# Ledger of designs, part 19: VH-VL binders against Integrator complex subunit 8-like protein

Target 1, 198 residues: Integrator complex subunit 8-like protein, of Dictyostelium discoideum (Social amoeba) (q54vk3)
Amino acid sequence: MNKIFGVKIDSQQKKRQQSNKNLTVFNNGRYLIYIGDIHFDRKFHREALRYYLLGCGLETAFYSDPVKTSVTNSKYLTFLSRRIFDCFYFLRAPMQAIVVSQFFGNLNQTCLVSFKIIQEEYYQLDTNYFQYIWELPLLEILLTTFTKQKDLKKIYLINQIISNPIINENNHPDIRKNFIKNTKHNFWKAISSNYLLQ
Short names: E, the ipSAE of ESMFold2; O, the ipSAE of OpenDDE; V2, 0.75 times the mean of E and O plus 0.25 times the DockQ between their complexes.

## First folded at step 8 (VH-VL; framework fv_tocilizumab)

Design e4 (from d1 with heavy chain Y51W; at its last look DockQ between E and O 0.04; V2 from the best seeds 0.00; counts 0 for: pae E 15.4 > 2, placed apart)
Fold by ESMFold2, look of step 8:
Structure e4 (fold): chain C 198 residues (1-198), chain A 122 residues (1-122), chain B 107 residues (1-107)
Amino acid sequence: as target 1 above (198 residues)
Amino acid sequence: QVQLQESGPGLVRPSQTLSLTCTVSGYSISSDYYWSWVRQPPGRGLEWIGWIYYRGSTYYNPSLKSRVTMLRDTSKNQFSLRLSSVTAADTAVYYCAREYDFWSGYDAFDIWGQGSLVTVSS
Amino acid sequence: DIQMTQSPSSLSASVGDRVTITCRASQSISDYLNWYQQKPGKAPKLLIYAASSLQSGVPSRFSGSGSGTDFTFTISSLQPEDIATYYCQQSYSTPYTFGQGTKVEIK
């Protein structure tokens, strides 16, 4: 990910990943995430993605348990987001990769990697995943790109999302915060369904 | 074809505010890139001051953050540096520079202005 | 902050000599390292980005290598116009930081 997109992973995050790997208590879901890491290190990105999604699914009762889902999203999926991003990129799922970049916790990195993908893949971006973009800078990049390319259908779809008052940053912070939380949840449900069900 | 040019007063009194403007020609500062200020005290090394992003967000070196403000005027294609409460230690050549992304996020300062010496003297 | 340490602080060499400058980072910066040349009275000029990639228009006698914490800049055959101070700079994390510089002179 570093060489292709120039995403810089800080030493503190790398040390935490290594420490957790060595001390992880085995659980059905967490064991599958560990297997996902083995496949990822061997460059088997589809298998890695399946094990990551299945592991997180088991931890969340396939996203039917709101408490377990909230804990999993805040702890494991955010932590795994860079590996899952790479999986989508190498599987030629660029729009899903753009959505996952929003989980990095670093908006500069999110915009950096997603801008590159958008400039190179704009004509092939899967519109079914546009609804999962909550970062206004990404929506602006998409709109600017589609406007320059005169892609009227994608311009219409992005404008519908931008016009949604729920994502307006001027609203009460709880409204936007809850929207983002629900959007994250719905995205993980969608990719789990799509990539675990051949 | 892109060129950067610093302008501003060469002499500033202690405790005053240092103000510099970088005029960019051949490229719009609102189209892309990070636009930076870097300074170099006479006979010493280089210190990055901060950037303003093409969308307007800023980030400042923590060592100077409490005294630095950067702004832009997109209608004049300029970005500016203000450094408050200056002392003799702020005497330096001030450069504006473009941070260019060489594929995959390998950022470097590829275009520099000529530099403007600012002397802080009582 | 990531401290960049260059060595030597200065050197003097004959025309045609191979010149080597080292730069060490206080933590791993992968290959996010740039090299600049600054001639007297002039702004810095980018020579090398991504540790080893030569900027367009830069003579091939300049090269860079390294990753992690230890980096090397080399002038394979020193020319009179190479009299300058050379700086390494990390772009791994903000704040961006520069080495102290290495002054290169002709004997």
Scores: ipSAE 0.000, ipTM 0.454, lowest interface PAE 15.4, mean pLDDT 82
Fold by OpenDDE, look of step 8:
Structure e4 (fold): chain C 198 residues (1-198), chain A 122 residues (1-122), chain B 107 residues (1-107)
Amino acid sequence: as target 1 above (198 residues)
Amino acid sequence: QVQLQESGPGLVRPSQTLSLTCTVSGYSISSDYYWSWVRQPPGRGLEWIGWIYYRGSTYYNPSLKSRVTMLRDTSKNQFSLRLSSVTAADTAVYYCAREYDFWSGYDAFDIWGQGSLVTVSS
Amino acid sequence: DIQMTQSPSSLSASVGDRVTITCRASQSISDYLNWYQQKPGKAPKLLIYAASSLQSGVPSRFSGSGSGTDFTFTISSLQPEDIATYYCQQSYSTPYTFGQGTKVEIK
């Protein structure tokens, strides 16, 4: 029985691994997410986050190409994104939560929840995660907030991102898709390194 | 269950505009995904026409771009295809479909309408 | 545009036979390939996505493999209900393009 972070994965799943690698990874990912849900319901947010990230990380690790590692906007994954968001929120990681809010699949909802967080937690937003914001409305909210607060450093960082031609919504659809996929992939790698290895 | 259904005229005159509507049930077209049109001439293969994104942006096949317009009516949960200056070459079964991003990050047309035959004839 | 070429254009096999269809892309599309089944008078149905992933509800006798430019679709044991035209489709870049199709018949 392969122990992944102390969770026994049923050996019968190994036999299925030989026939369809993608299906196996998907099934294993769902199982880990389920474990995350158990922890979440018990208000063990750090543990929950680890299992959620592990579930997502399996997909990330399986595909070497960042473009292939995109998370679907299915109802299931939207739900997962919400859970991960909540984990970061409760763990007092507001910038990570803001990044994850982009995975909700609804821009209005993303902006609403992020706006609240930004207004309340602007002073502790980790600038290392600014690079993972691809939604222009979020960048604008951040910029406005930091401008109001006269935070020149954060203003500069946000302006650099906004000024990047890749952020332009008028880019070719394929460029936009690939950019988002890559950004998502890089984000998951970053948070996995920070939360799974600790 | 998400369902798509095409509707529109089955006969269009040459040089006129083909107009079709896809009615989506079970899911809001303003919530997510790419909503696409694909056509199939009789006895031939499939041709992707374009999509309208849930946010309203559109992208069309370059081969048809100059003649294609896609719109959405979120109040009716419908999206539409207009193809101008039609010729006999535009005779086809027209399908609306949902382009879905799966867990693996790959896109595919996972839900299709039944298709609507449009014949271009004088 | 990326051209997709299927082989063969048509085939006839017996019930229980293994059926193999190939699809070649004019350039590398990584694993961004889907397979569809289309029965007469019906819309295409997604069978395989991401070159080898089985769509939910699809029988396990259907499978896909390949990466880059060469892809294979397989029916391990052909059934009467499998009479259809099968299409590959690349989703690597727009415009999306389909193969010309392979008509599968039963002897």
Scores: ipSAE 0.071, ipTM 0.701, lowest interface PAE 3.8, mean pLDDT 85
ESMFold2 (binder alone), look of step 8: mean pLDDT 94; pTM 0.956

Design e5 (from d1 with heavy chain S31Y D32N; at its last look DockQ between E and O 0.19; V2 from the best seeds 0.00; counts 0 for: pae E 10.5 > 2, placed apart)
Fold by ESMFold2, look of step 8:
Structure e5 (fold): chain C 198 residues (1-198), chain A 122 residues (1-122), chain B 107 residues (1-107)
Amino acid sequence: as target 1 above (198 residues)
Amino acid sequence: QVQLQESGPGLVRPSQTLSLTCTVSGYSISYNYYWSWVRQPPGRGLEWIGYIYYRGSTYYNPSLKSRVTMLRDTSKNQFSLRLSSVTAADTAVYYCAREYDFWSGYDAFDIWGQGSLVTVSS
Amino acid sequence: DIQMTQSPSSLSASVGDRVTITCRASQSISDYLNWYQQKPGKAPKLLIYAASSLQSGVPSRFSGSGSGTDFTFTISSLQPEDIATYYCQQSYSTPYTFGQGTKVEIK
């Protein structure tokens, strides 16, 4: 466990009153996110991604606390979204990059960068992440692309998502907002599991 | 640069219909977001009226919904407010505003028109 | 509907003073709270979203805190251009509702 953080914690110092200094550094996700930025600036995208996810994971008890997860999204993940997108793109995880593009806060940019990825990588898109697309224009781009390629399996998967009544725009607006909130939460939980496994 | 501009009559007689149009420039109202109307009676606070979603569905404040209709014209990049059976209580500055979805339903009105005063008087 | 109550209704402070405005919700709204500044004759301007997140281009002397039902908006060092009415607004559920406003003046 202590090997994961690259910091060794002496168990005797941990039990002492003064040893809380080490635990504070260890449990402060901001420090790990800062280290992630250092690795990102050096183009070490795998390390950057792991530090970003670990830092945000610590702040949220690995996404088990919905309130802390919402706060972490506001403090860190929204502002890091472009960098995390780049990490996934350079690590050859294009579907994860498409999902992260939805965090940019600008649907035009989301559709622009994702359209390029979809046209270039449609055959490699990981269907396990289709459930994390909440922007209807992006679902329509995916559907159009898979229809042109006659990929019947992916067509059916996207249609199942589009026809989900919970994203129906005629429902009470809070229903759609809660769906998006939960989808964002579940995505980060899944990414943390998939990229921090050990 | 995204800009919102209200237009419409500044004076409306009681029992008639108040009609306002918001013209959006620099962004298509059919690409994203919620496009809202908010009003402010003179010297008073703000009241949300409702929105039209970028895909065309609407939701209105329950206190006003029996009298409110919102429409859009995507070819002119405009959305409009119609408030029927007005009284003096409907005198207010009417703002159109973009409701930005930052993430997980953290919506806020990040861009506003300059406002249009509508007076209901006989 | 969720009622938003601001305190005080008005205040006067000197340039450089720390100014604090509170906002209370009639039920928990988590951190779904926004703060707006409105100068006379102008539209509101978003300053803070998600209770504590500063909108782009807003000076760092503005800050917000709180969750649940009790929220605080602070101007760390009041400037002459900060004279305005400030509104809190909940975005937790529709209909969105605003506080009654707090008018800030220089004395």
Scores: ipSAE 0.005, ipTM 0.574, lowest interface PAE 10.5, mean pLDDT 83
Fold by OpenDDE, look of step 8:
Order: structure tokens, then sequence, then C-alpha cells
Structure e5 (fold): chain C 198 residues (1-198), chain A 122 residues (1-122), chain B 107 residues (1-107)
């Protein structure tokens, strides 16, 4: 079964993906990512995002090419996270970008880049993606910003998330791990639905 | 490149405490991931001992929980394992490993130390 | 705890042969299964994660499949450098558990 970031694509979605002839040229994740890079460099960020997501969704070895055997999976994923982040940023999807920033593997970097986005784009942050924030420092930044802006609705939503016992950093590590796992899964599912199938 | 290296005594007396340190290079243990210990008795399979999260919280295998303590030293970029009241059954090669959480939420030990043999003997 | 059972415990095959190892979980673990290669005197090396995803830098002759309780690891064409013990590991829930291992030798 084809998975996008571990999300099972149902047969209907697979058929839809197959029908999009332009995206299914090569069933090679590395190739798709490469095509994504080409689009990205040409400032076609929507197309780039699609190819990145498709490439990352393939279960095949992204790095089986002997020429790139020196690239660690973690480094490459961080790189891709940055590219995907930029795609969302340029597509004026700042909240999605903020969610993806959590994948950078460095909380300080996550907070720095997200802080800037939040400060600049607080008025257009899609509240539907608040649920995919698991880093408490990000939630705090959001809360602070919305408080300053007197956005009562967004304050309420963020407070609901912060007040959820599951987000508590003092929880058993496995509880947090499972929460993050599920949140990641749900996020990628949502992104796949919104950007690959449309 | 991220590298892990175990260090500690190779011989421990029964009833004493086994202590090992894992030194991580190329990545800060305070940034992300679960930093784990796995052991392998000679000629046997692998047993997960536990992990310390990059935020400092720990979880141990229930079979060893009462005897295990994991700590981290972020200033040295190290995390450690202590196993108390050791017996011959604790003789094993001890590995430190990074538990990497992939984008999909899947977890695997993607980077390992070379391992350190610890023998429990009088 | 989730028990992982590998089959066979050992096998011998010729260079170029297809090698198949199975792993069974005592309960469903979805696709939260990893495969490791361990050469003598060395640490385990991650080959497959998420049941079927090939780790970066791993040769394409290695593959994994399965979901739920039954999983398969395959070497499409056995090479001399593939002499090792292979382990499955569930990452579905803690405590993480490993299979007993499969020793692969060349005839």
Amino acid sequence: as target 1 above (198 residues)
Amino acid sequence: QVQLQESGPGLVRPSQTLSLTCTVSGYSISYNYYWSWVRQPPGRGLEWIGYIYYRGSTYYNPSLKSRVTMLRDTSKNQFSLRLSSVTAADTAVYYCAREYDFWSGYDAFDIWGQGSLVTVSS
Amino acid sequence: DIQMTQSPSSLSASVGDRVTITCRASQSISDYLNWYQQKPGKAPKLLIYAASSLQSGVPSRFSGSGSGTDFTFTISSLQPEDIATYYCQQSYSTPYTFGQGTKVEIK
C-alpha cells in the first residue's frame, strides 16, 4: 500500500494520484524530490510541495542511489523539512509552515523561525492547524501574540490546547511520544488531502 | 556526522552498580530524539533497557526499572546508564543508540555506538 | 510485553539466492516494525523501518513487507557481505522488543 508519510492511501486516492499523470511519472521517491527541487528553484512552490510530499510518501529507499549514500536520512529529512516549510511560507500558509517547523529537529530553530512568522502573519494563521502543535514553547508564543493582539477567539483555542493534560511535558514520556506520533500522522494526512488530492 | 561512543568499566562485581556513559558528537542531545540503551548478552538477542528524552524525562524497561537510572549531561553532550545490583545475568555488550522519530511517526534506532562489553564477575 | 518471533533461527544459502526471514508479533503492531543487520563484533545497523521503508544508504536488495502480526524481510540476491544476524524489532509500544535473531550464512 502506498503511504504518504506513513498514511495509508486508500484505493480511490491511489487512483486519483494515478490519474494525475504529471505527478506519477516516476515511482522513485528520490526522483520526485529532485523534481520538487527543480520546481522550487523556479519558484513554483505549489508544484514543489506536491513533489516533495509525494517523494517523501514513497516507502522506497530515497537514498539508494550510490552517488548519495553519504547523505544521512536525518540530514536529508531536515533539509526536506526546510524546503516544505519554505513552500508553505511562500504559498502564504504560515500555520502549516509553523507546524512543519517542528520537524527541524532543533527546538531553538523551530521557535526562532516560527516566532518571526507568528509576529508577521498572526492575522492569517489558520486555526485548523493549531491542533498539530505539540511544542509548548510554540503554543506560548502563539498565546502571547494573540493576547497582544486581543484576538479572543484564537486565545481561547490556544488555551484549550495548552490546558489539555496530554500536552503537559511532565506526562509519562510514552504518553507524549504517542501523542506526537499521532499528531504527526494526522497532520500529514491532512496535508496530503489538501495539497495532493486537490 | 552523528556518532555515539560508549565508555565505562568493562568489569563490575556482583551487587555493584554498572555505570556507562555515551558521548554524542555531531548533534546536541538537548535538541531532539530519544537516547536509548540496548544490551546484548553474549550469544543472545537484544534487550531494550530504556531511553532518556532530549527534554530529560526517562522511561525504562519494566523488567529493569527498579535497577536502572539514566541521566544526561547536556554540557558534555552525554547521557549515562546506571544499573544497580548487577548479577552474572547482566553481563552483556551495552549499546547506546539514537531513537529517531521519522516524519511518519515511526521510530527506529538509526545510530548506534560501537558497544561496550561489561562483564559481571567476582 | 509484545513478543517477537523470528523464523528461521538460522539459514544457509548460496550467493545470489533469495533469502526470506519472517517475524511474528504476539499482537498487532500495525507497521511499526524495524529490521536490523548485525555483523559479528559490530553494532546493529538499521536496514528497514516502518515494516517496508528502506533506510538511507541501504542496498535495494533488502526489503521488508507485512503489517499487523506477520512480517517478512527479504534479501533478493544474497551477497557475501550479507553474512550477519538479522533482527526484527517492534516500535509499536514500550518496552521495545526484538526477535531472537536469524543467523544468515553462505554455503
Scores: ipSAE 0.436, ipTM 0.809, lowest interface PAE 1.5, mean pLDDT 86
ESMFold2 (binder alone), look of step 8: mean pLDDT 93; pTM 0.955

Design e6 (from d2 with heavy chain Y53W; at its last look DockQ between E and O 0.17; V2 from the best seeds 0.00; counts 0 for: pae E 13.4 > 2, placed apart)
Fold by OpenDDE, look of step 8:
Structure e6 (fold): chain C 198 residues (1-198), chain A 120 residues (1-120), chain B 107 residues (1-107)
Amino acid sequence: as target 1 above (198 residues)
Amino acid sequence: QVQLQESGPGLVRPSQTLSLTCTVSGYSISSDYYWSWVRQPPGRGLEWIGYIWYRGSTYYNPSLKSRVTMLRDTSKNQFSLRLSSVTAADTAVYYCAREYDFWSDAFDIWGQGSLVTVSS
Amino acid sequence: DIQMTQSPSSLSASVGDRVTITCRASQSISDYLNWYQQKPGKAPKLLIYAASSLQSGVPSRFSGSGSGTDFTFTISSLQPEDIATYYCQQSYSTPYTFGQGTKVEIK
């Protein structure tokens, strides 16, 4: 049983809550993020990540905050994504970090930071998260790296993703929109399941 | 604070082209999200016209697709709507709005709206 | 296109009353439904997103429920400032479509 907000929540209840968009935690998202920051500053990255995920809750609730309509909020969101990225990095979850880097809102920055991680930690990239890459340049970086390393398994997996027509940047914008949306949702669900429920 | 403001002529003659511009402040239209136009005829409901993606691609309501063109000027942080061959049926308050791409795509920020009347 | 049907088209209630508006989609839209409030002469304001998620800054007296094809919007205690037309909107697929609206008045 994991304690959330000092309350023992059954794993099934947690699952139910995560599936419920009416989570009361969303109303306290800012507070949870703040707690996450405290943990982060203390180098408690796992705890920080949990609070960030809770604070973001479902990504939807966090981004819907009217405060997010300000320029400062946009900067804050970028900051938060960076914090989450760092959490994964320090937790030795580089592939999760790479996925999160896609939320930076700057593809060049995404590619730069991910490139470094990929080059340094290619051998421990969790293949389960390859499916959450929607930026083709990242896939290309991965492919190139794995090719150089002669990792046939990872090459195969990346090629499967790249070969999927849905990844094509020339797709109708509506298709692209839906693909990214669904991929984001699935990623956050997966992360929440792995880091909040366990 | 992110703000949207519509601007353009309030009167358009039949068969002419309606032209509106939405000026966005507080956020770059090239950074993220979808930027949409929605219209509302007087005393009627709302109709989604289309959006322009922050990456520049557009998608229009099929009902209006043949007459609609959306463009953006990133240097001015503006996006625009052109509706050709207008009729009285196109008389409406036209809103620009930000479409937030999260769990449920919703229009979370709106302009104040601009009334466009089609009349001879 | 997905059609959205609201009920009722208009209603009048007293201050403090519970108000319920329904929205039905012509096909399943999962939870991709949003509710807006529009006051006279103003732009719509997002109140509820994803069928049941309250937009930040919106009073808790507003709520939404439902999934699939049937959705409900509720004002638990109607206030004078709630006089407006309310719209549902599906965001499941493009083109996005709105309900015809429900005009809420106070007796």
Scores: ipSAE 0.053, ipTM 0.691, lowest interface PAE 3.7, mean pLDDT 85
Fold by ESMFold2, look of step 8:
Structure e6 (fold): chain C 198 residues (1-198), chain A 120 residues (1-120), chain B 107 residues (1-107)
Amino acid sequence: as target 1 above (198 residues)
Amino acid sequence: QVQLQESGPGLVRPSQTLSLTCTVSGYSISSDYYWSWVRQPPGRGLEWIGYIWYRGSTYYNPSLKSRVTMLRDTSKNQFSLRLSSVTAADTAVYYCAREYDFWSDAFDIWGQGSLVTVSS
Amino acid sequence: DIQMTQSPSSLSASVGDRVTITCRASQSISDYLNWYQQKPGKAPKLLIYAASSLQSGVPSRFSGSGSGTDFTFTISSLQPEDIATYYCQQSYSTPYTFGQGTKVEIK
């Protein structure tokens, strides 16, 4: 990811990722994530993605438990998000990569890498994943791009999302927190369904 | 690892403003989570004061709302509490805490606490 | 505001005893109930989140159960280091609120 998008991660994040690798040997879900890392290092992105999703699926009872999904987000998915982003990018799934960039924990970095993808791949963005964007700056980038390209269907879809009161940053904090948590949960459930089953 | 540390004066006169700073190490306060203040009067239970969200919006306990201001300084990785017009009832140990972004929204990391006494 | 009522306010038990603390919410909070341990002069420490999920590094003798309005915290075999005050806390809606606390002592 550093080579492709000019994104730098600090040494603390690298040490944290190394620590997670060491831990995967001692747990079934963690073991599968470790296998995913092996495939990723060999550039086998399809297999890496499947092992990452399977490992996180085992930790979350296949996304049927919102509490376990949230715990898995904090332990694995925030740190794996950069690798999963690369997997989607190299598998030619740019909209899924844009959604995953929201898990980076750095909005500036999210917008940087996603802006480049949006400018290069706007015509191939899968509209079924638009509903998983919760960062307003990212929605604004999408809307501006689709408006310049006169893509009326995508403009309509983004405007529906922006106009929904539930995404409003001025909502009661509990509404905002629940929206983001539910959106994260539904995204991981959707990509697990789409990328693990046969 | 992520650590939170409170700092500020331990003694404040009545009617003045109580001011505390939480310094966060090991994680950027603008990257994720909700960053909270919680207080505990001597011999009493815990009272949540409010949070500042990683994107900057704030929410305060309605019981204190008119007297509370929370700010952040992302360049110093700090968030602060100001409580105006204090009385003896505001004497408490003040904690900063991280609200973990998961379904339960628990406070998973706490500072050591700072006792603030309001007296003449 | 959601009021949280703990009982008992204090208890004494022998080492090895099972200890049970209850927490009642004034309205349904689903499973958004957390338990904290606080030793004198220390910050609270998260033990249980989401009513029943054990925080990393917390001994397995601690457990929680419940949903809706009635919640239970259990220490299966009380140890000397478990002397503390225990708080429940709802995270269902702001303002977040805590129970009054339960002080646990050894006989």
Scores: ipSAE 0.000, ipTM 0.513, lowest interface PAE 13.4, mean pLDDT 83
ESMFold2 (binder alone), look of step 8: mean pLDDT 93; pTM 0.951

## First folded at step 9 (VH-VL; framework fv_tocilizumab)

Design g1 (from d2 with heavy chain F102Y; at its last look DockQ between E and O 0.17; V2 from the best seeds 0.00; counts 0 for: placed apart)
Fold by OpenDDE, look of step 10:
Structure g1 (fold): chain C 198 residues (1-198), chain A 120 residues (1-120), chain B 107 residues (1-107)
Amino acid sequence: as target 1 above (198 residues)
Amino acid sequence: QVQLQESGPGLVRPSQTLSLTCTVSGYSISSDYYWSWVRQPPGRGLEWIGYIYYRGSTYYNPSLKSRVTMLRDTSKNQFSLRLSSVTAADTAVYYCAREYDYWSDAFDIWGQGSLVTVSS
Amino acid sequence: DIQMTQSPSSLSASVGDRVTITCRASQSISDYLNWYQQKPGKAPKLLIYAASSLQSGVPSRFSGSGSGTDFTFTISSLQPEDIATYYCQQSYSTPYTFGQGTKVEIK
């Protein structure tokens, strides 16, 4: 099994990625990322997002590695996190953007940006992505906002997440580490399935 | 490319504090990952000492926890190791390493290592 | 702590030979096992992660297999440049622990 963004993908998914001969001819994830940049600059954000995801995915596949822990893959994710964030933002997928903002190194920045997005795009927040929030301050912002809006359904969902013992910062580091790791992987798997494979 | 380099005194007296710094280039230590210290006594195996997370939290090997302190200086893109009350048993090559935390945690980038000898 | 036991502690083989090293964990670690190569006077180098995944830039003659408690590292055709000590390391839980190492020499 190969992995995209460190996520285990089914053999069928791998085959689908490999079967795209037109993309494989350029056989360089960097090239795909470059194409993504071109689309991004042209404000074709959906196309850009696809190429960014494909670029990262092919880099993993290019080295025939089901799990990529190399500097290359991590570098792409780090550098592309902002671009991917922007893609989601402009595609009016604010909850996906908020999730991606957690990959930013600065938690304060994550909170500020997310707060703004929540206020501006409140009605576009896809609740399916609440499960991919692991930062407590961000959960608190969401909860506060939903409480203010008297949105009982969203309040309930956020409270379910916050009340989960696994999210507790006082847990053993391994518990939290594994939780975050799995959450990240599941998120990228979901995004890949929704925007790349469909 | 990402590079790690250890620096510090190569000689420490017994009961004193060993202090090492790892300088990271090509990547910000505040962006992601776990930044770890591993040591290797001469002719022996490897021992994980602990890590400092890119968010600043630390976790130490329980065998060394009482004596270990790890800090980071984000402005200098450095993280450091302090080991107090050293003995001859603490003589080792000390490595800083990046711990990649995607799926399987592995040390994918290492410094060159710094020999620290504990001697009177 | 999880104990990692490597076998053998040392081996000598000829160029072109198949070399096999085993690592056993004191408890199940799923596939959270990494293999490192350490040449004399150098830092360890990651070769295999997640039990069987080849690190980027590593020659295909290196491979890993196993899950749970028993793992195997293989060099399909030993080369002169492969003289080193090899270590397994579990990343299943902290504290991370290493095997005692296997010294590989050429006859």
Scores: ipSAE 0.467, ipTM 0.790, lowest interface PAE 1.6, mean pLDDT 86
Fold by ESMFold2, look of step 10:
Structure g1 (fold): chain C 198 residues (1-198), chain A 120 residues (1-120), chain B 107 residues (1-107)
Amino acid sequence: as target 1 above (198 residues)
Amino acid sequence: QVQLQESGPGLVRPSQTLSLTCTVSGYSISSDYYWSWVRQPPGRGLEWIGYIYYRGSTYYNPSLKSRVTMLRDTSKNQFSLRLSSVTAADTAVYYCAREYDYWSDAFDIWGQGSLVTVSS
Amino acid sequence: DIQMTQSPSSLSASVGDRVTITCRASQSISDYLNWYQQKPGKAPKLLIYAASSLQSGVPSRFSGSGSGTDFTFTISSLQPEDIATYYCQQSYSTPYTFGQGTKVEIK
């Protein structure tokens, strides 16, 4: 695992590629995601996370042409978001897990799961990842929790995000939607840098 | 399963206000997503009218903005369209649709459609 | 507003034929391009989102490609149940806009 791009296909994997001629052509990104699932089932969450990040990046061509490929439009992030969430939670990265919960595709589920983590882990939430929360209900949960705990620094940081006019849903929708797109992209780059490229 | 269903009068006279309601089942319109209206004149293409956001804010197609109002009734899980000063050009099938804003903001769930005819 | 130009406006093909529909945006929309199928008397149905991603439950004979301004929708082997009008739609910026549609019929 010395090289990010160094995964080689063995002869049995090549045979599976050939056997799927009547299906959509698969590439190595999907193979890496399946390796991630194997590591996940063995409870090797860091290895699983690395394979998921690399596999999703290859499926979207993020590493070869990141300007033309939006990882945030990938079905694979929604598909894998629950497993990536678990990886971060078991790696003791609860704030990253809360950010990933915003990809679940259902805000009720996002708030349910992240409320539990926030109540359990509020004292150790990494403030470097606060900038990646765009869902107003999550910001409200965070603010309420930090206010009850009288954590002045975290209260200040969440209030800065909530008060930002860019997040205001009453403005032109393209402003908020573009902010969310950029925030998703920047989060993906940050976790790839911290967990795949480091 | 999330389902959307349009209801309202099928005939409206010129200069009056067209009013339609979308009833949503299986998910609360105040919990997530953008809730849109899209119309289709007979034999023609689709035109996006606007949305109401799960938090209540609205945005309307500039081509129709002066005549459009959208409201919601969260207790009935309904959102509505009002289009004022209608003419024959507003005759169309009107759809309500959910914008799924987690991928490419596609309309992933549609109502059955309701034909509204504008005539005397 | 971003105009979406779809071609052809109609086509006839035999069962089993490969069908191709194109969609051109008046400016770059990245991959924020969706494809819908509309059968007579029915609401549109999402087939493809983000230019190339297949919606769940949609047969694999449907596919999409492209980015920027030029997009292609393909039915690899036309089936009788694929008789419909197909629309592209950009979701890059509001107001969202649709192509004028392509009516697909069996010869």
Scores: ipSAE 0.771, ipTM 0.880, lowest interface PAE 1.0, mean pLDDT 86
ESMFold2, look of step 9: ipSAE 0.715; ipTM 0.862
ESMFold2 (binder alone), look of step 9: mean pLDDT 93; pTM 0.951
OpenDDE, look of step 9: ipSAE 0.140; ipTM 0.724
ESMFold2 (binder alone), look of step 10: mean pLDDT 93; pTM 0.951

